# VH-VL binders against Large ribosomal subunit protein mL46 (mrpl17): the designs that were tried, part 7

Target 1, 243 residues: Large ribosomal subunit protein mL46 (mrpl17), of Schizosaccharomyces pombe (o94398)
Amino acid sequence: IQSSKPLSNSTPLKGCSVGTILIRSPILTRQPSEFEKSIYKYNAELWNELSDPLPAEFYFKKGSVGEKDWQERQKTLKGKESPFETIFGKERKEMESNKLLDSATHLQSRVTEADTKNDERSTLRSLDKSLYLLVKKSKSSGWQFPNTPVTSSEKALHLLCQDLLKNILDENSLTWLVARHPLALLKTEQEKTFLLRARLLNGLDVPNLQNVYDWVWCTYDELKNKLSPSSWDSVKNILSDRL

## First folded at step 1 (VH-VL)

Design ub2 (framework fv_unasnemab)
Fold by ESMFold2-Fast, scan of step 1:
Order: C-alpha cells, then structure tokens, then sequence
Structure ub2 (fold): chain C 243 residues (1-243), chain A 125 residues (1-125), chain B 107 residues (1-107)
C-alpha cells in the first residue's frame, strides 16, 4: 500500500522540544521618503484646486427659477448644505474628509500608541516590520521562542506545534502554520528545539499568562538583544526574510 | 526636573506592617515603570519590587525574599507608588529607595535612571 | 537567580589613574547590564546602561564593555569626584540582581 507512515508513529524526537517562530507580518509598507511625501502633498493640493466649487450664480442668473429649482433638488438629495453650496463643494468636502482620514490613519498607523508607550506586549507596534513572539517561562528564565518538550508524545511535530499555539494564545487568536516541517533546529547544551514557522492572522492577539510568565513582540533587530547569543546565532540567518 | 520623594519609613516591631510611599514629579509618571530597591546598613543594593505602567497592565514583580509579604502598587492620578510591607522581619531593615524604571526601547532593557533619597525602615523589638 | 560577582571589592587609586572594575554574571545576560555610582550618604546614580551606553550627563572618562557573562567598567583618568562605590546590575530577567560593589578609595 502506497501510504505515508504517520509521523505520530515516530519516536526519534523524544527528549527534544518543539517550538514556534510566531510572526506578525508587516501591516504597513515602509515610511515614505521625503520625495514621496512631497508628491503626496502636491497631489493633495492639486485635488483641492481641481475640486474648487463654482457658485450657483455662475450657472444661473440671481433669483432665477433655475437657481431655485437646482437648490431644491440639492436639498431633496439628502443634503444639509448651505443653499449656495454646489455639488462640487459637497464632493470636495467628502474627498477632503476621506483624504484627512487616510492621512491621519497612515500617520497614526505608522507611529501607534504602543510605539510611543514602548509597549512590547502589543502586536500594534512597528507596523512596517515583522514582529516575533518571545516568551519567558518563569521570572528567572531568559527570553526564548515558545516551546514545549516532546515527551511521550504520540502526535506529529506540526500537531504539537498547533497545540502549543492553542495553549499559549487566547481563544480568539487566529494563527496559520506556514509549513509542517521545521524551519530551524535550535541547539543548546541541554536541549534540541525544532522551530516551526507560524503567522499571526489577526493583530490583537495576546498570550495566555497562565501558560507563560511574560511575553514580548520583537522586531528582527530587537531579537539579538533579547535572545541568548547562541540562540541568536542559530536563527539570525534564517529570519532574513523580513518582507 | 525629575524628583522622587520617599516617605513612610520608621521603627516597627517584627511581624507588623508598614506602607512606604514615593511621590513623583517632573515627568509623565503614568508612562514609567517604578521600582523599589533597598540597602541594608553598610551592605549593597537589593532589588525588591517592580510595577509596570497601565499600557503593560500594571504587572508586578518581586524578589523571592519578599514575595507573598510585600505588595507594590501605584496611583497614577496622584503620581505615587506604594510598597505595602507585611510580616516584617529584622532582615528587612534597610534604606528603601524609590527608582524610576526607564525602559530603553532600542535595547529592550531596563535602567534605574532616577532615584529618590530613600526612607529608612528599622525592624527591631 | 542570576548571581553577579564584582571584583575587586575595593581599590586604592590616585587622581589621574586608570581604574577598571569587573562584573561577572552566573549565566549569559547578553548586554543587559547597568553600572551605578554611589557616594557616601547619597542615592545611586546611573552611569552606564545596556553594558556600554553612556548615560546623559555622565563624563566621557567612564566607559563600559563586555557581553554575555564578563563585563568591565573603566574610568580612564580618575577625578576627585569619582571616589565612590560602584555597582553592576543585570536587567536580563527578574529578580534584578546587583553585584556586591567596588569601593574606589584615595591612596
């Protein structure tokens, strides 16, 4: 029979650990250059000029039946505008409101409240970069990728990783295991840890503190400061896919 | 100008309780973590407790020697951090410092960048 | 807990001397080490953070180096105001722990 043997029947991983490199992908593109900002500003000014409203007297003679009929139609179209506000004026205000919302959203998204408050527990920090989850298992332990021992397990490695994610994250979290095979093998003096790659699909997930002492979401550059030198050396080259 | 002023120290009998206060000024108190560090007479420094800010859910951490006996808390509206000390022992006798715990975002590290003058706690019969 | 060992416990030096203080961690703490100065009867003052970063307002004669388990604080040319006690502190994990201190005394 041409069937793959179930990975769950293999026990060569007993005595090792399975862990996860849980990644929050970039939500925003890089910050625009000063040149790009200048182009955005020019385009906004151009739109304001092109959308400048024309007064009613340009189309109709003052006090005419046509002017009154046009004003009544504007009111009937669910407008609460001034009697002298043109359809171009209404469209211009709507476009300006949308542009202001987009600009404010872009600026606030780039530098969030989590950024200004140095909130490493938030997934809403550094929106233009990838974030990586690190945990502490106890107050005296160092920062590490989430992991759990493979002891007397009947489950395949990728299923153990999914169980780990379910145990660490809250019930509303959404994650995707990118591949069923390990991305890296992290070797320490005491233990071997097979690291599998996972993506965070929603941006508001927080770990369950009952299963970990503390957690942080780190950029690539921050990993070298938090991980032990040996752990960093093991992952630094494989995490270069920051896009 | 950043200032931290500790108060509430004094002479107390073993087994009793004492509450220390630290009033902060000159910075946005609610954005900073706060710590207590003590120093026994003629000895070195010993970290006691830490409280994080609201953005980090006011999480607290303690040295093993005080865990279960001491409670750190804060009142951001008054810019005060407290240390409630219960079941005091003679070995708790020390000068207690309030320290501003500055989180360096680049390094992901914590530094005590400003300290108060300290308040003396003497536990004796 | 991470144990921090400082050496020497005391050193006698003259103005203009180069003074080196060593701090050793019982486990790898990366670069999460701070140095503090304490004068008699005064509160500690931060000198160096993240092993090698000089705190604002601290004279450039102070420098820190090292990573992992071995760290040093160097005073390149000792000044009269530098006679004090010096403490290292790891910030890698709670509980934060301090070294036993080094007293720099006048010869």
Amino acid sequence: as target 1 above (243 residues)
Amino acid sequence: EVQLVESGGGLVQPGRSLRLSCTASGFTFSDHYMDWVRQAPGKGLEWVAETRNKANSYTTYYAESVKGRFTISRDDSKSIVYLQMNSLRTEDTALYYCARDHYDYVWGSYEFDYWGKGTTVTVSS
Amino acid sequence: DIQMTQSPSSVSASVGDRVTITCRASQDISSYLNWYQQKPGKAPKLLIYAASSLQSGVPSRFSGSGSGTDFTLTISSLQPEDFASYFCQQSYSTPYTFGGGTKVEME
Scores: ipSAE 0.000, ipTM 0.417, lowest interface PAE 18.6, mean pLDDT 76

Design ub3 (from ub1 with heavy chain R100K V101S D102L G104L D105G Y106W Y107S; framework fv_unasnemab)
Fold by ESMFold2-Fast, scan of step 1:
Order: structure tokens, then C-alpha cells, then sequence
Structure ub3 (fold): chain C 243 residues (1-243), chain A 121 residues (1-121), chain B 107 residues (1-107)
């Protein structure tokens, strides 16, 4: 049961290759719009306006140390502090400090160690963007999408692409071929490369690549600086980040 | 500029033979699959035959309606593809187009103007 | 053989209209589906290959979508030169087969 067109003989096809645009999809949610930020601000202000202080009798027994502390504070502040502030002011400030640390920790989780180190070999960089895999086949080779020569062995392009992915990724990497037809054709005078689109499903697990000299995971904006001008021109209008 | 020029069509009696030719220019002929597609008067398109390139050992494929009667072949040195039509039937009456395959049989990106074959007594 | 069923067989439309044509394959053909335009007395012209890839020189108002068995050709804003017949074609396996065609004619 194969759904793709196979090649019809065993003779190697000269000048023809199949390759893959392997994409790590965004892991993190987009930033809120200005409108959404305005709604959050309004709701926070509304919540603050609904908070009312309760009378001192609710918080303190008559003649207690707590009541005396509140009365002394009232003399100092000329009646400007509620009993709630006297009893729970320290706890509230500690809770507010903890909320600020929580917010800072949550914000820091969006900026990974791979981001701070600019570790281009990691899939844990730029979690809010798509990452694209580029490889070097040798020290002298330029950056390119992973690819392999096509043989006329009756093997369909998508099966050759799956073989390529299995050859260069570790055994723990999970990939999904989005379509069995090529997304793009990279063409030079003597060479043709059919590119199929694939997704990395376990993007939080950083794969170690094999059978390549080097590799990088690039955002869309970084591809222009890594790919040859002709390769970039062939893919710039068809990648998912440029709808 | 890519050009495909068909020739060899005409009026022929049932049971007879006819050979169509298509002369190609403007591309590297030996790299491409070449196909014949026909269209009966006022009807839709019907794929007839394909010859693959040298890298694919010149393998040939046919529509069921013409298997055993038609033979597709090519001469890369002259950039010509042929369709040998034997045992012609009235239902073979059509305009015959020569078409160039895009890549390895994905689609037909260039077509000739066609040559008319009329099979009648 | 893979049967290609195309609908509608004809449609009357005006300049500026959005026109959609559908094509259904009798089995999964992945994305090996092409769309051609044919004007009276002329050879067919490739518009879309691989279900959604626009052929060089074809206006951006033409688009293709779908995969598997169900496919659509859309003309977003019909122009006078777009009144023609349209055919889908599967290239998944031989014998290659065409849909019955859709004639887009002036209202």
C-alpha cells in the first residue's frame, strides 16, 4: 500500500536528488495583541476596585496585642491603614513578591539556555518560531536542505525521503511527512532536487544528527544567510512562515 | 522557446496503420518523458501513451484501449517521438497531441497544436 | 484504472465572479493532481501541478487545493480570458486519467 508514484527501473538517475524541508513547529503560544493586553489590564483594574476592607472588630479581639499594633500604626499613619493591612500586609507583600518572581520565571521560560548561547544545533531555540534543518555534507559543502541522489529502483520519492530522514536522524526522532508530493524543486543546469515537507514531532527532544558533517536549525529569517541565493529564491515564498 | 510540432495525421480506413511524429525543440529532449494525449471531436482528453527518458531505460506505458495496437518510441538524436498506430478503429478518430512531461511524469507542461486522425471508410 | 469525476460539467459566470471546480479520484492519489485550461481550437495549458503548485506564468487568481481524493480549482476573480474548459488529471499512476471537463461560459 503505497500512495506515491514509484520509479520504474534500477539504473541510477543522473543529476536528480530528493530532499526534505524538515520543520520544527512553534512550541510556544504567540504574544498577546495590544487589544488582548488592554483586556487583561482592564480585568486587573476591575478586580482591584472590588476589594473592600473589613472593620477592625472582625480582625482583632478587644485589648489584644494585634489591636494595639493596629492602633499604634493608626496614630503614626493618621488612620490611613486598615486592620487587614496590619495583619496581612507582610503576607500580601510576600505574595506580591512571589507573583513577580513567578512572572519573571514564566517570562524566562520563553528564553531558553539555547537562546542565550545562540546554540544553532539545538531545537530548543526560538520556541515561538518555526525552525528548519540545514546540513553540510562535507567541510567544503555549503549549507543545504538534507538530500540524497535518486535511483531508478522503483522506489517512490516519499519513501526515499523517509529513508533519508532515518539515515540522518537518531532512532528517537519522530518525523511526519506532511505530503507525498514535492513542495519545491531546486534546479541548476545539471542538478534537480525535489524537496518534500516533513515535521519533527518531538521538538523538545534535541536530535543528534549522523552521516552529515554539520547541521543547524534556522528560523525563516536566518535561512537567507545560510542558503545559496538560488536555493533561497526557490523556497522563500512557499515556506509556512511566509503565507 | 519550447516547441512541439506534430505531423503524420490524415484520413485512414479501419484496420489500417498510421505513424505520427512529434519534433521537439527548445529543451534537452533526452531528459524528458514524452506523451501522446488525444481528444475526440467535442469530447474530453484521453491519455494514450508515454515513453520515458534514457535514464529510465525508455520504458513505455499505454492506455488499455490502445494496448497491443499502438507503439510509442523516440529518437533522441533527432529529438522526435513517434506513435505507431496499427489496427485502427473508428473510435481512434481524434486530434492527437504530443506533450512534454514536467519532471518525471508529474504533469504536461507543453503541448503541440495536434495532428488530426480520422478513421472512416 | 483511477477514475476522475469532475463537477460541474458547465458553469455560467460573469467577470469578477469566484469560480470553483471540483475533482474526485476513485482512490487516494496523494497530491498527484494537475489542472489544465483549454480554449476552443487550442491545445491545453498547464495551470496547476502537484495539486497546489502554480505553473510559471499563470496568474495568481488561479489556485488549487486538496489531497487524497478531493481536489478544488479556484478562480478568485474571473477575467474575460478565463472563459474556457478546465480539466483535472491524475499523474499518480499509469494509465493517467482526466476528468470529464468543466466549461466556464459567459453569463
Amino acid sequence: as target 1 above (243 residues)
Amino acid sequence: EVQLVESGGGLVQPGRSLRLSCTASGFTFSDHYMDWVRQAPGKGLEWVAETRNKANSYTTYYAESVKGRFTISRDDSKSIVYLQMNSLRTEDTALYYCAKSLYLGWSFDYWGKGTTVTVSS
Amino acid sequence: DIQMTQSPSSVSASVGDRVTITCRASQDISSYLNWYQQKPGKAPKLLIYAASSLQSGVPSRFSGSGSGTDFTLTISSLQPEDFASYFCQQSYSTPYTFGGGTKVEME
Scores: ipSAE 0.000, ipTM 0.406, lowest interface PAE 15.4, mean pLDDT 78

Design uc1 (framework fv_unasnemab)
Fold by ESMFold2-Fast, scan of step 1:
Structure uc1 (fold): chain C 243 residues (1-243), chain A 121 residues (1-121), chain B 107 residues (1-107)
Amino acid sequence: as target 1 above (243 residues)
Amino acid sequence: EVQLVESGGGLVQPGRSLRLSCTASGFTFSDYYMDWVRQAPGKGLEWVAEIRSEAYGGTTYYAESVKGRFTISRDDSKSIVYLQMNSLRTEDTALYYCARGRYSYGYFDYWGKGTTVTVSS
Amino acid sequence: DIQMTQSPSSVSASVGDRVTITCRASQDISNYLNWYQQKPGKAPKLLIYDASNLETGVPSRFSGSGSGTDFTLTISSLQPEDFASYFCQQYDNLPYTFGGGTKVEME
C-alpha cells in the first residue's frame, strides 16, 4: 500500500476466486434398478385395480348391447397408458433417441471404448451418469474445480466464469452457464472460491483442454477420491450422481 | 533399442520457414508425449514444444518465445514428430533435439543427436 | 514461469573429488526435478528423476537430494568420464524450465 506504484484494474483481489462446476449431463437414461422396477410394477397393479374395480357382468346382462358398449369402452380405456406406462414409454423414447444419437456420433452401445479403457480424459465415459470436470494447475497441485482469481471487483462473477470456460476449453466446445449466482462457496483460511454451475452442451465432442496441466471427467462417486476432503464436504450435498 | 533421429535442419534467412522431423523407433511411439528442446551455441537448454499422446487428446504446448510461429504435430502411423517453424528469427539459431517424454514421469529419458538450425542473413 | 538457478556455473575438480551442484526453483516444485548430464558434442542424458531416483545404468556415485525449492546433485568420487555439463530441469508446470548448467572441468 505504501508503494509508489498506482493500483490498477489488473491487480488481483486478494483471497477471492471464481470457479466452475462444469457438468456433462447424462446422455443415456440409466437402467431402472430391480427395486425401482418393483415399485413401477406395484403402482401399475394398483392403477389397474383402481381403473377396473368390477367386471361387466355386475352391471349388464350377458350379451346385451349395454355390456358390449361397456366392454368396448373398457378396451379403449385399458389401452390408455397408465401414468407408470407413460413414464416407461418416455424412457423407451429417450433410449431410442439416444441410440439414434449414438449412431450419428458412432457410439454403438451403452458401454463405450472410453469405458473399457477407463479413459478419464474423455466425455464419452459413463454415458448414463453426470460427469464433472476437475483440473490440475500443475503436476504437484491437487485435483480441483477449474478456477481463476478475481482480478476486478467491478466485473460480475458470471462473466469471469465465462472467461474461464473460454480459456480452458477448445474453440468447438459449447457451454451454458445454468445460473449467474454461485452454487457453492469453498472456504480456506486464506481463500474463498465461488463456484458457478455450467453445462457442457456438446458432450459427444470430446474437448481438448488448454491452460491446465491435466484434466479428468469424474462421476459423482469418483469426486470423493479426487477432491480434498473440505472441497468434497462443500459440494457433496448439492451434486447428484444421475440428475 | 530406442532411437530418435532428427532431420530437416539447415541455414535459413530470417523470416523464412523450416520443418524439422524426428523419426522414432524401438518403442510404441503412440503411447508417448514428444518434445522439442533447443540449445543455442554455447548456451543452456530451452524447452520449445510438446505434443501429447492421442490418449491425452494430442494437445500441443509451446514456449512463449515460439507461440504463434511454431507448430508441433505427429504422425503415429509413421512414428514421426514434426516441428514446423515459421517467421524464423536469428534468436531461433540452435541445435534442436527431439526428446521422448511421459506425462506420468514428466522427464526426457531419450534424446536424439539433434539437428542444427542457423538463422542468419 | 518457474525459474531454475544453478550454482556454481563451473567447478574445477580432480579425479576422486566430491562434487556438489545446487539447483534452486523460484517456487515449490515438490520433487518434480530431473538432472541431466551433457558431454561435449553429445545429447543430454538423464541421470536422476524425481529429485533422488537414479536412472537405470547410472553409477551409484551419483545421488540427488532435496525437495520444494532447494536441490543438490552429488558425485561422491569423480571419475574421468564425469567431466561434463550438468543441468537441472523442473516438470511441475509448463513451460518446462532448465537451470543454466554447471560445467565440471578437470583441474
Scores: ipSAE 0.000, ipTM 0.518, lowest interface PAE 10.3, mean pLDDT 80

Design uc2 (from uc1 with heavy chain G101V R102H Y105N G106W Y110L; framework fv_unasnemab)
Fold by ESMFold2-Fast, scan of step 1:
Structure uc2 (fold): chain C 243 residues (1-243), chain A 121 residues (1-121), chain B 107 residues (1-107)
Amino acid sequence: as target 1 above (243 residues)
Amino acid sequence: EVQLVESGGGLVQPGRSLRLSCTASGFTFSDYYMDWVRQAPGKGLEWVAEIRSEAYGGTTYYAESVKGRFTISRDDSKSIVYLQMNSLRTEDTALYYCARVHYSNWYFDLWGKGTTVTVSS
Amino acid sequence: DIQMTQSPSSVSASVGDRVTITCRASQDISNYLNWYQQKPGKAPKLLIYDASNLETGVPSRFSGSGSGTDFTLTISSLQPEDFASYFCQQYDNLPYTFGGGTKVEME
């Protein structure tokens, strides 16, 4: 007969492993649709029409009470933030921002040399997608998330994960541990691996990895072909926003 | 002709530096990892260092005995691999071989004739 | 590091003899082991790769077997040009490690 799970607030971590899901976040956004481009064009045309207001002379006869009242109101508003300046100034700032974003997007290459060569060891591939680091510990081992055995029960998992990242990445690599608690638990017949999420902050500087036999940077779609079926099943529903 | 030719060996005093070169010809150098393997007089083979192809990150690996003292590098435009040896010790005395490893086949199928390094006072 | 233990360190043999050299890894290396021949004053030459595959140009009298931790190189009928040193090498993990070598000497 099976016993109920014992009530305990601590579990020994010796015999387990800690690992990391190290992510290079997208550097470039998706290509604007024709609809989005039409909106940018409409906004630009609207701004051009609003940039040329007519002077009071067209609405009032010279020396009229109406012209004098309008000029006096303009003088009063000039000493404070003008409603007209606030509206047109704000629209101009938004239009300038949209044009700068559009220009920057068009100046950036979406297809890199690494994409053309299918260079899986580079972080400069698939700039519009997330890349995930997989390593081999030896030639005979399969592709896996970086991990290391827990040999001491006294050290916290997030500190062990930071030690792991420092051990496998070069000195020029900058990482951010997103959370101190595991995102996923990989279970095999013999082993448990607690995976913590980390981000590579300087993805345009391609890191050279240390203390691993080999490595690749994979898109989400590429992970299923490289990871074992059990590892893929454990992470497939927590890594993609396209579910 | 497919070959590797080492050069730069010689007699040096302990604590000095020496740079070895290995020139490749007759094959696509950029497809290969390049390694240095040494053999002390009358002893067996000892792997020293590896540099991977640029397609595989150009990463470098070293035997513990030389880590921090030796630097492996490559120039694919010239088809040359280098071994910069600093702070040389008497125990670094050996015949130094250059060897290639294809990224898909993990064996040393081509070796140079070697260049002799003697570290003595 | 993976330690490679090779035996015997030397063997005396005559032309026509069957020679067997054993290599033992300190841990499972699957079939990721190569064999090299080295004649005095010469560079090593690849004989067998991936434990059992004969390199092109190598005579059929050479054969390799084994997987995991225990490996064997066999020369079925020793020829005069086979008097040399033989080394095993694992490539399952870095650092690559070589066996201590076996010197095949004329009896």
Scores: ipSAE 0.039, ipTM 0.566, lowest interface PAE 6.7, mean pLDDT 80

Design uc3 (framework fv_unasnemab)
Fold by ESMFold2-Fast, scan of step 1:
Structure uc3 (fold): chain C 243 residues (1-243), chain A 123 residues (1-123), chain B 107 residues (1-107)
Amino acid sequence: as target 1 above (243 residues)
Amino acid sequence: EVQLVESGGGLVQPGRSLRLSCTASGFTFSDYYMDWVRQAPGKGLEWVAEIRSEAYGGTTYYAESVKGRFTISRDDSKSIVYLQMNSLRTEDTALYYCAKDVEMATIYYFDYWGKGTTVTVSS
Amino acid sequence: DIQMTQSPSSVSASVGDRVTITCRASQDISNYLNWYQQKPGKAPKLLIYDASNLETGVPSRFSGSGSGTDFTLTISSLQPEDFASYFCQQYDNLPYTFGGGTKVEME
């Protein structure tokens, strides 16, 4: 039997991979200092003063239908008074609109059961710090950021990164690509890996990973013990222990 | 003394289902990964599925030949691991072993195996 | 998937003989390979783990060697209880894969 020559003009970039730095952002912020509390209190007081309506007497004749209608609207507005609530309310609403509401019971403690057990496969550890996803592709492979070979020269790196995230995370996991350009370039003797930044939006809903041998969620301080020295050197000045 | 006892095998027609059970004793069942390995008559061993301990998320893994048809599960309160086999094919005919999975640092192996239960898929 | 090629498929030997079984991986698996013995009508039994480590209770006549892609199991002086099938197994990646087996038979 004769063999046809393989099509070679669409060869993908050899020795190039795209990967992701998938971050679970801090869920729990530190307690506000007394100074910070005083600023929040001042802003709340300002909002309360600004929300006080001018006396209806300035706009309407006392006892008129117009005065009553205006007063009814003012009563409705009095239930929503604070710029402070706008700041904290947005964060609360974002959490409530996500699957995080289903896991809200875990949010009530600074020290979780995952912290006590040092459960590195859980996203519920170190709630006040950023967690970074590392995977092992096989038992012999070291810990590394999730990555995949560049298989098409026409496919954008951010699309390959999105495909990678869908391949390794369950359908309940919500992610957001923060930037479409690489954050870092990891170089080895054989290949180069372009790392894109992504966030896990529903961090209280612990994902089960698929198509990887193993995984861990690491704080910044833990990365140096898991990553190769060269990979750590490439990212240590770019990543943060919080955001 | 560690014991693994498989049950639930039998003769079934293609396209039907069977559920295998493996009852474990003599060790702390909840701490270990559990696997199913099969052996067709007169042939070699083929790994089928693994379920990890709850400490590692209870995650499940399958051989490509059974993915989407077989489901591995466990009941730690009863020390039983199950293999639900759906849409059975003649090539699924084999002796099915339950195996205890040991993972220590960089070392991994099956230290104990059951005697196996026979599954025959024919019309 | 990592393919494990085991040779020979069978070997005829006498008590006291040295028997060598080889196992070849389709890719580098470091030292992540186990050897199992299966006697007729019985379940497999672990002999060697991590390429060269002898399991507790296994006689010292059994030894394993190799790394990367080429591995060997050696029985230095075959005993009557050693007539069995032998299987290698890689655990570098899922799915775990076994060699086709080697049957050691009495001459």
Scores: ipSAE 0.013, ipTM 0.509, lowest interface PAE 8.7, mean pLDDT 79

Design za1 (framework fv_zilovertamab)
Fold by ESMFold2-Fast, scan of step 1:
Parts: C-alpha cells; structure tokens; sequence
Structure za1 (fold): chain C 243 residues (1-243), chain A 120 residues (1-120), chain B 107 residues (1-107)
C-alpha cells in the first residue's frame, strides 16, 4: 500500500463518499510508442550520466579502506534504476523475468481459457488491456466503483481510500494510490462520491475480494454496460481504452 | 504422484478451535489454488474457502468468514485451516482439494478427508 | 447463495442401461458447472467441468449437457462400478455451492 501526501486543506466532507478507480495494468507488455521509447531512453541515459561518478582513483589512494567503501557504494548506486523507471521500468522488468515469464506462459494458456469462459471475476483475463474493478454492495445494488461513506472529517480522502482498499482486498493484496487528489466526482441520486485512482500491484496473484456481495474486473469497453449511465458519463473521458 | 493429505485432531470440544493441515506433494505447490470442502455425515459437500499458495490471497464462504482462517507455509508445502468456536453441527469430514488447472474453481485432486467430531 | 437442486435423490439402474441425473440452479450459472462422483468412504472425483467437458481419465460413457439453470449428467451403458453418489457444483457465483447429491444404485 502506497501513501500520498496529506491534503493541504482539511474540509469537512461528512455526508459524502470516497471511492476508488482500481486498475489492473496490462500484464503483457504493450508495444510502447516510438515517442515513449525515445523519452524512456533519453531519461535513462540522462540519469546514468548524472549518476556516473569519477573513478575511485581520483578520490582515494589505491588499496585504502576509503576506496573500497566508495567502490561498494558506487556498485549500489549503479544497481539502482532511474527515477523514471520506478513507475514503469521495474514493473516491466518483473514481467520479463524468466520465472515470471514461465508463470505468464502458463497464464497465457489460462487467459485464453478465462477469455473463452468470459470469467469476469478473474484478473487473469485480457492481459493486454487495463482492467477496472466494479463491485456490488448487495444483491439489489447496481455495479459501482468501490466506495464508502465519509464518517470522519478528520481523515484525509486518500487515507480513507487506502482504508477502503484494505477493507475490500485481502491482506496479501498490494495497491498503489496514484494521486492524492480525486480524479472524478460522481453525483448520483443526491450523493457525491470522490474517486481516487489506484493501481493493483499484485503481479500474477488474483486478489480475493471481501465485504462486497460481488465483483467484476472490466475492460474499458465493458464498463459502459455495467455502470449506470450517469456514472459512465462521469468517467468515460478520464479512463483509458488503450491495449 | 499428486497427493494431498489432511492431518489434525479427530475430536474437538464445543467452543474450541480446530486446526487442520493439508500437506501436498507431487506438483509445484505455488501453481494451484487449494480449497477446503467439508461434508457432514450423510449430507452434501460444502465449500469453505480457498487460498492462492503463491501470494497467500484467500476467499471464504461468508457463512464461515468471522471464524475461518486459511493460511500457508510454502517451505513445508502446507495449507492450514483454522476455525474458531466449534459447534457440534461442525462435525464433518474435512477435505482439502486442488483447483483444476490451478484457478478454475473446480477440484481435480482431493485429500483422503479427515473426520472431525465435535462433542463433549 | 445459488441453490443447486438434484433430481432424483436416488436412482436404481440396471447395468447396460443409460442413467440420467438432473441438476437445477436457482439462477443462471451459464456453463460454469461441474459433476463429481463419490464412492462410500472416498473423496469425490471430478467427472465433468464447464457443463460438458470430461476431466482427464474419465471414461467416455460419462457426458454432461445443459446451460443456464438446467443440467444433465448422462452415464451410457452404466457399469456396476458406477454405483456412487453424484454431485453437481456451480462456480458462477460466490460462494461455490454443491447439489445435495444423487445416489446411483445398481439393481
């Protein structure tokens, strides 16, 4: 679970709800655009250039303890990824590991099966697309983004959102709150819901949901058929339909 | 080849906690969900819950949610079912079962079952 | 919870004849239905998954059919070794639920 910065202004929000747009990013690497590739390469090269220090011999006498300690620190620094890769590079590298790729090969066979079965409760469907979590709070409730009423004006929205995610996902599920500010405001039947964007970081693990009647993981195209017309209108221009 | 084996007490007193262990062999432990299913004498099968042994994520039948916990120990290839506040109506044969093809929510291999009697 | 109702609860059959067992779901489960065989003192054995697919090692005399709420397990040319309880199971909705079982007895 990743915490965002506290809200700078604490406004009483009692009577409103906070919710989450929880996204499972594509597991299969999409082909990055040429522009994205060029930016990634530029930033990686820039970071490496800025992080590449002078050889130890310029600072330390040969064979000294200081030289050895400095060399060990340089090995550590050179092993660290650029800041740009923190969001994208590590996620992609994990998907590229042989052990994870071996698991993904088995998952590709199972994804074909999950896609064939149209198993909407599985995160292993549509590995090349983003999936969005929708829940039903009760048998009679419509499909909606996970949400909870604001009962305490003393808690920041992003902390309430993290509490919500912890409440509906099992303890082994890992999520990252992408931004501290709401992405969208849903106004449905006199109630207001502030939606925050979160990413599922479970990798190949399928999260099991709790404290909900039912759940589905939907592609962008499938959201239109599940969400109420007013909810879909509020998010359709904000969410991505990319493969 | 593929084997699942339940172990634990055959007799539990009312209000006590039940702990059953499922030990698996003959396949890659982390590749298949493990489920717990019970069967009361002369009755049908009842699904209790499951665990993904790779990540540890769990699902429970809400009937048992407030007293049932399923956990894993990857180093021992074991899944553990813990159920609190046992009642005579919990008397049943308890099975652990492997998910068919890993995550299909059907059960291809089952343990032999262990009878748990809840009585004073 | 989805309730699975099996009929008949007891089915006496003569060897060599076909036997059919029905399973009805209280709401649609699409094709997400399995059939299991359980002999006395033994754990259940998977026969059919996704309504109509035979599990590995299951003889071709076993077949499944149906979609939505009505499902049938058929055993063609029933053999004495097929005397057992048979259970259907849905995985369309949480929690997973089973039928109450059908006892197939050889005459």
Amino acid sequence: as target 1 above (243 residues)
Amino acid sequence: QVQLQESGPGLVKPSQTLSLTCTVSGYTFTSYYIHWVRQAPGQGLEWMGSINPSGGSTSYNQKFKDRLTISKDTSKNQVVLTMTNMDPVDTATYYCARDYEGWSYYFDYWGHGTLVTVSS
Amino acid sequence: DIVMTQTPLSLPVTPGEPASISCRASQSVSSYLAWYQQKPGQAPRLLIYDASNRATGIPPRFSGSGYGTDFTLTINNIESEDAAYYFCQQRSNWPLTFGEGTKVEIK
Scores: ipSAE 0.000, ipTM 0.417, lowest interface PAE 14.7, mean pLDDT 76

Design za2 (framework fv_zilovertamab)
Fold by ESMFold2-Fast, scan of step 1:
Structure za2 (fold): chain C 243 residues (1-243), chain A 122 residues (1-122), chain B 107 residues (1-107)
Amino acid sequence: as target 1 above (243 residues)
Amino acid sequence: QVQLQESGPGLVKPSQTLSLTCTVSGYTFTSYYIHWVRQAPGQGLEWMGIINPSGGSTSYAQKFKDRLTISKDTSKNQVVLTMTNMDPVDTATYYCARGRYFDWLLSAFDIWGHGTLVTVSS
Amino acid sequence: DIVMTQTPLSLPVTPGEPASISCRASQSVSSYLAWYQQKPGQAPRLLIYDASNRATGIPPRFSGSGYGTDFTLTINNIESEDAAYYFCQQRSNWPLTFGEGTKVEIK
């Protein structure tokens, strides 16, 4: 095979851009029943009665990011009694316990308030599907994956991508760069953009974006209506796997 | 195949201690909570208590708390119900059942043991 | 403790007819209610969880409805194999409590 040098281990190419396909993974895998909606009340009552949680390996595969995240939360929450705090990772002292459980129950629903309002700036929409972040750099710019020009020959592409994510997301947003190598190459009339895949780990915490004119979180089916035809053609087969 | 099986004495004298064992197979022992439920002849079901087999934490119905202990033996995949000072009114079929509190399908009692009849008489 | 009251306690039915069993809670249990079937000499079997959801493997002739304090289990086109005791259970409050049971008998 005639091969080029790996982009992640090569000196960054001047005149190109690096970008990210930032994904909020599905939070729900099926339609919530009344049974599932009741789980927070049942868990709150059971948590007060039982001191030990079930093993993390029961919920997550061994060695996964989810398992590590769960184990860290369990260590932090020893001696705490609220299952709502464990599930969502944030404290809501201004709400009564019944209101907190109602909020948790609502977030378990596949049809959220973000869904009914069609609030495309929220990560709480379409909880059973993947959401993809698109941004506008200016009022006149089209929707695109977040990206930034490569201006230095010193940094690897994956480090530039991490810098980009820190620049546009708030300080409370947790992201994981899935691979150090680009997933896709977007070509326009003048520029090439290398896209790296990243995941938003705390998808229930809606990030407030900065240093962009506007942003939306799109399902796969919505991407074709917002991306340019050339950008859509470059990613449609890579992102066609539903999960 | 997933199974829960109760075992223990069929006859207990008044004031003696009852010991029943629930043996589980076909799944990871520490992944499900085990409940004990009893049923007196011709009567309804009565929840007695729960154990987390991973950590050993327990909770009991108030009615039984002073004489009921539920324990586990992870090496044998067993949960043991111990109840002191048995009375003829404790005559019942005793069941173990599994449940999960974070699993959407299994927080109800989806798998039950076959039950064991315990008669308390002199 | 929440008291669960079932009516009727005995229900004779003819095959092919619908049967309905009611369960009332002394306090609201929202939708946190399950139904179990118990045949003579057997352990209970989960039929319905969270008031209206059928458990895996349960025939579609079984359905549940209700919210709060009033719940109904319905068996459409009852079959002879459906002769059994039926119990409701609330899981809203500790301790978990069951109804007294309804005996469905084939005429």
Scores: ipSAE 0.000, ipTM 0.375, lowest interface PAE 21.6, mean pLDDT 74

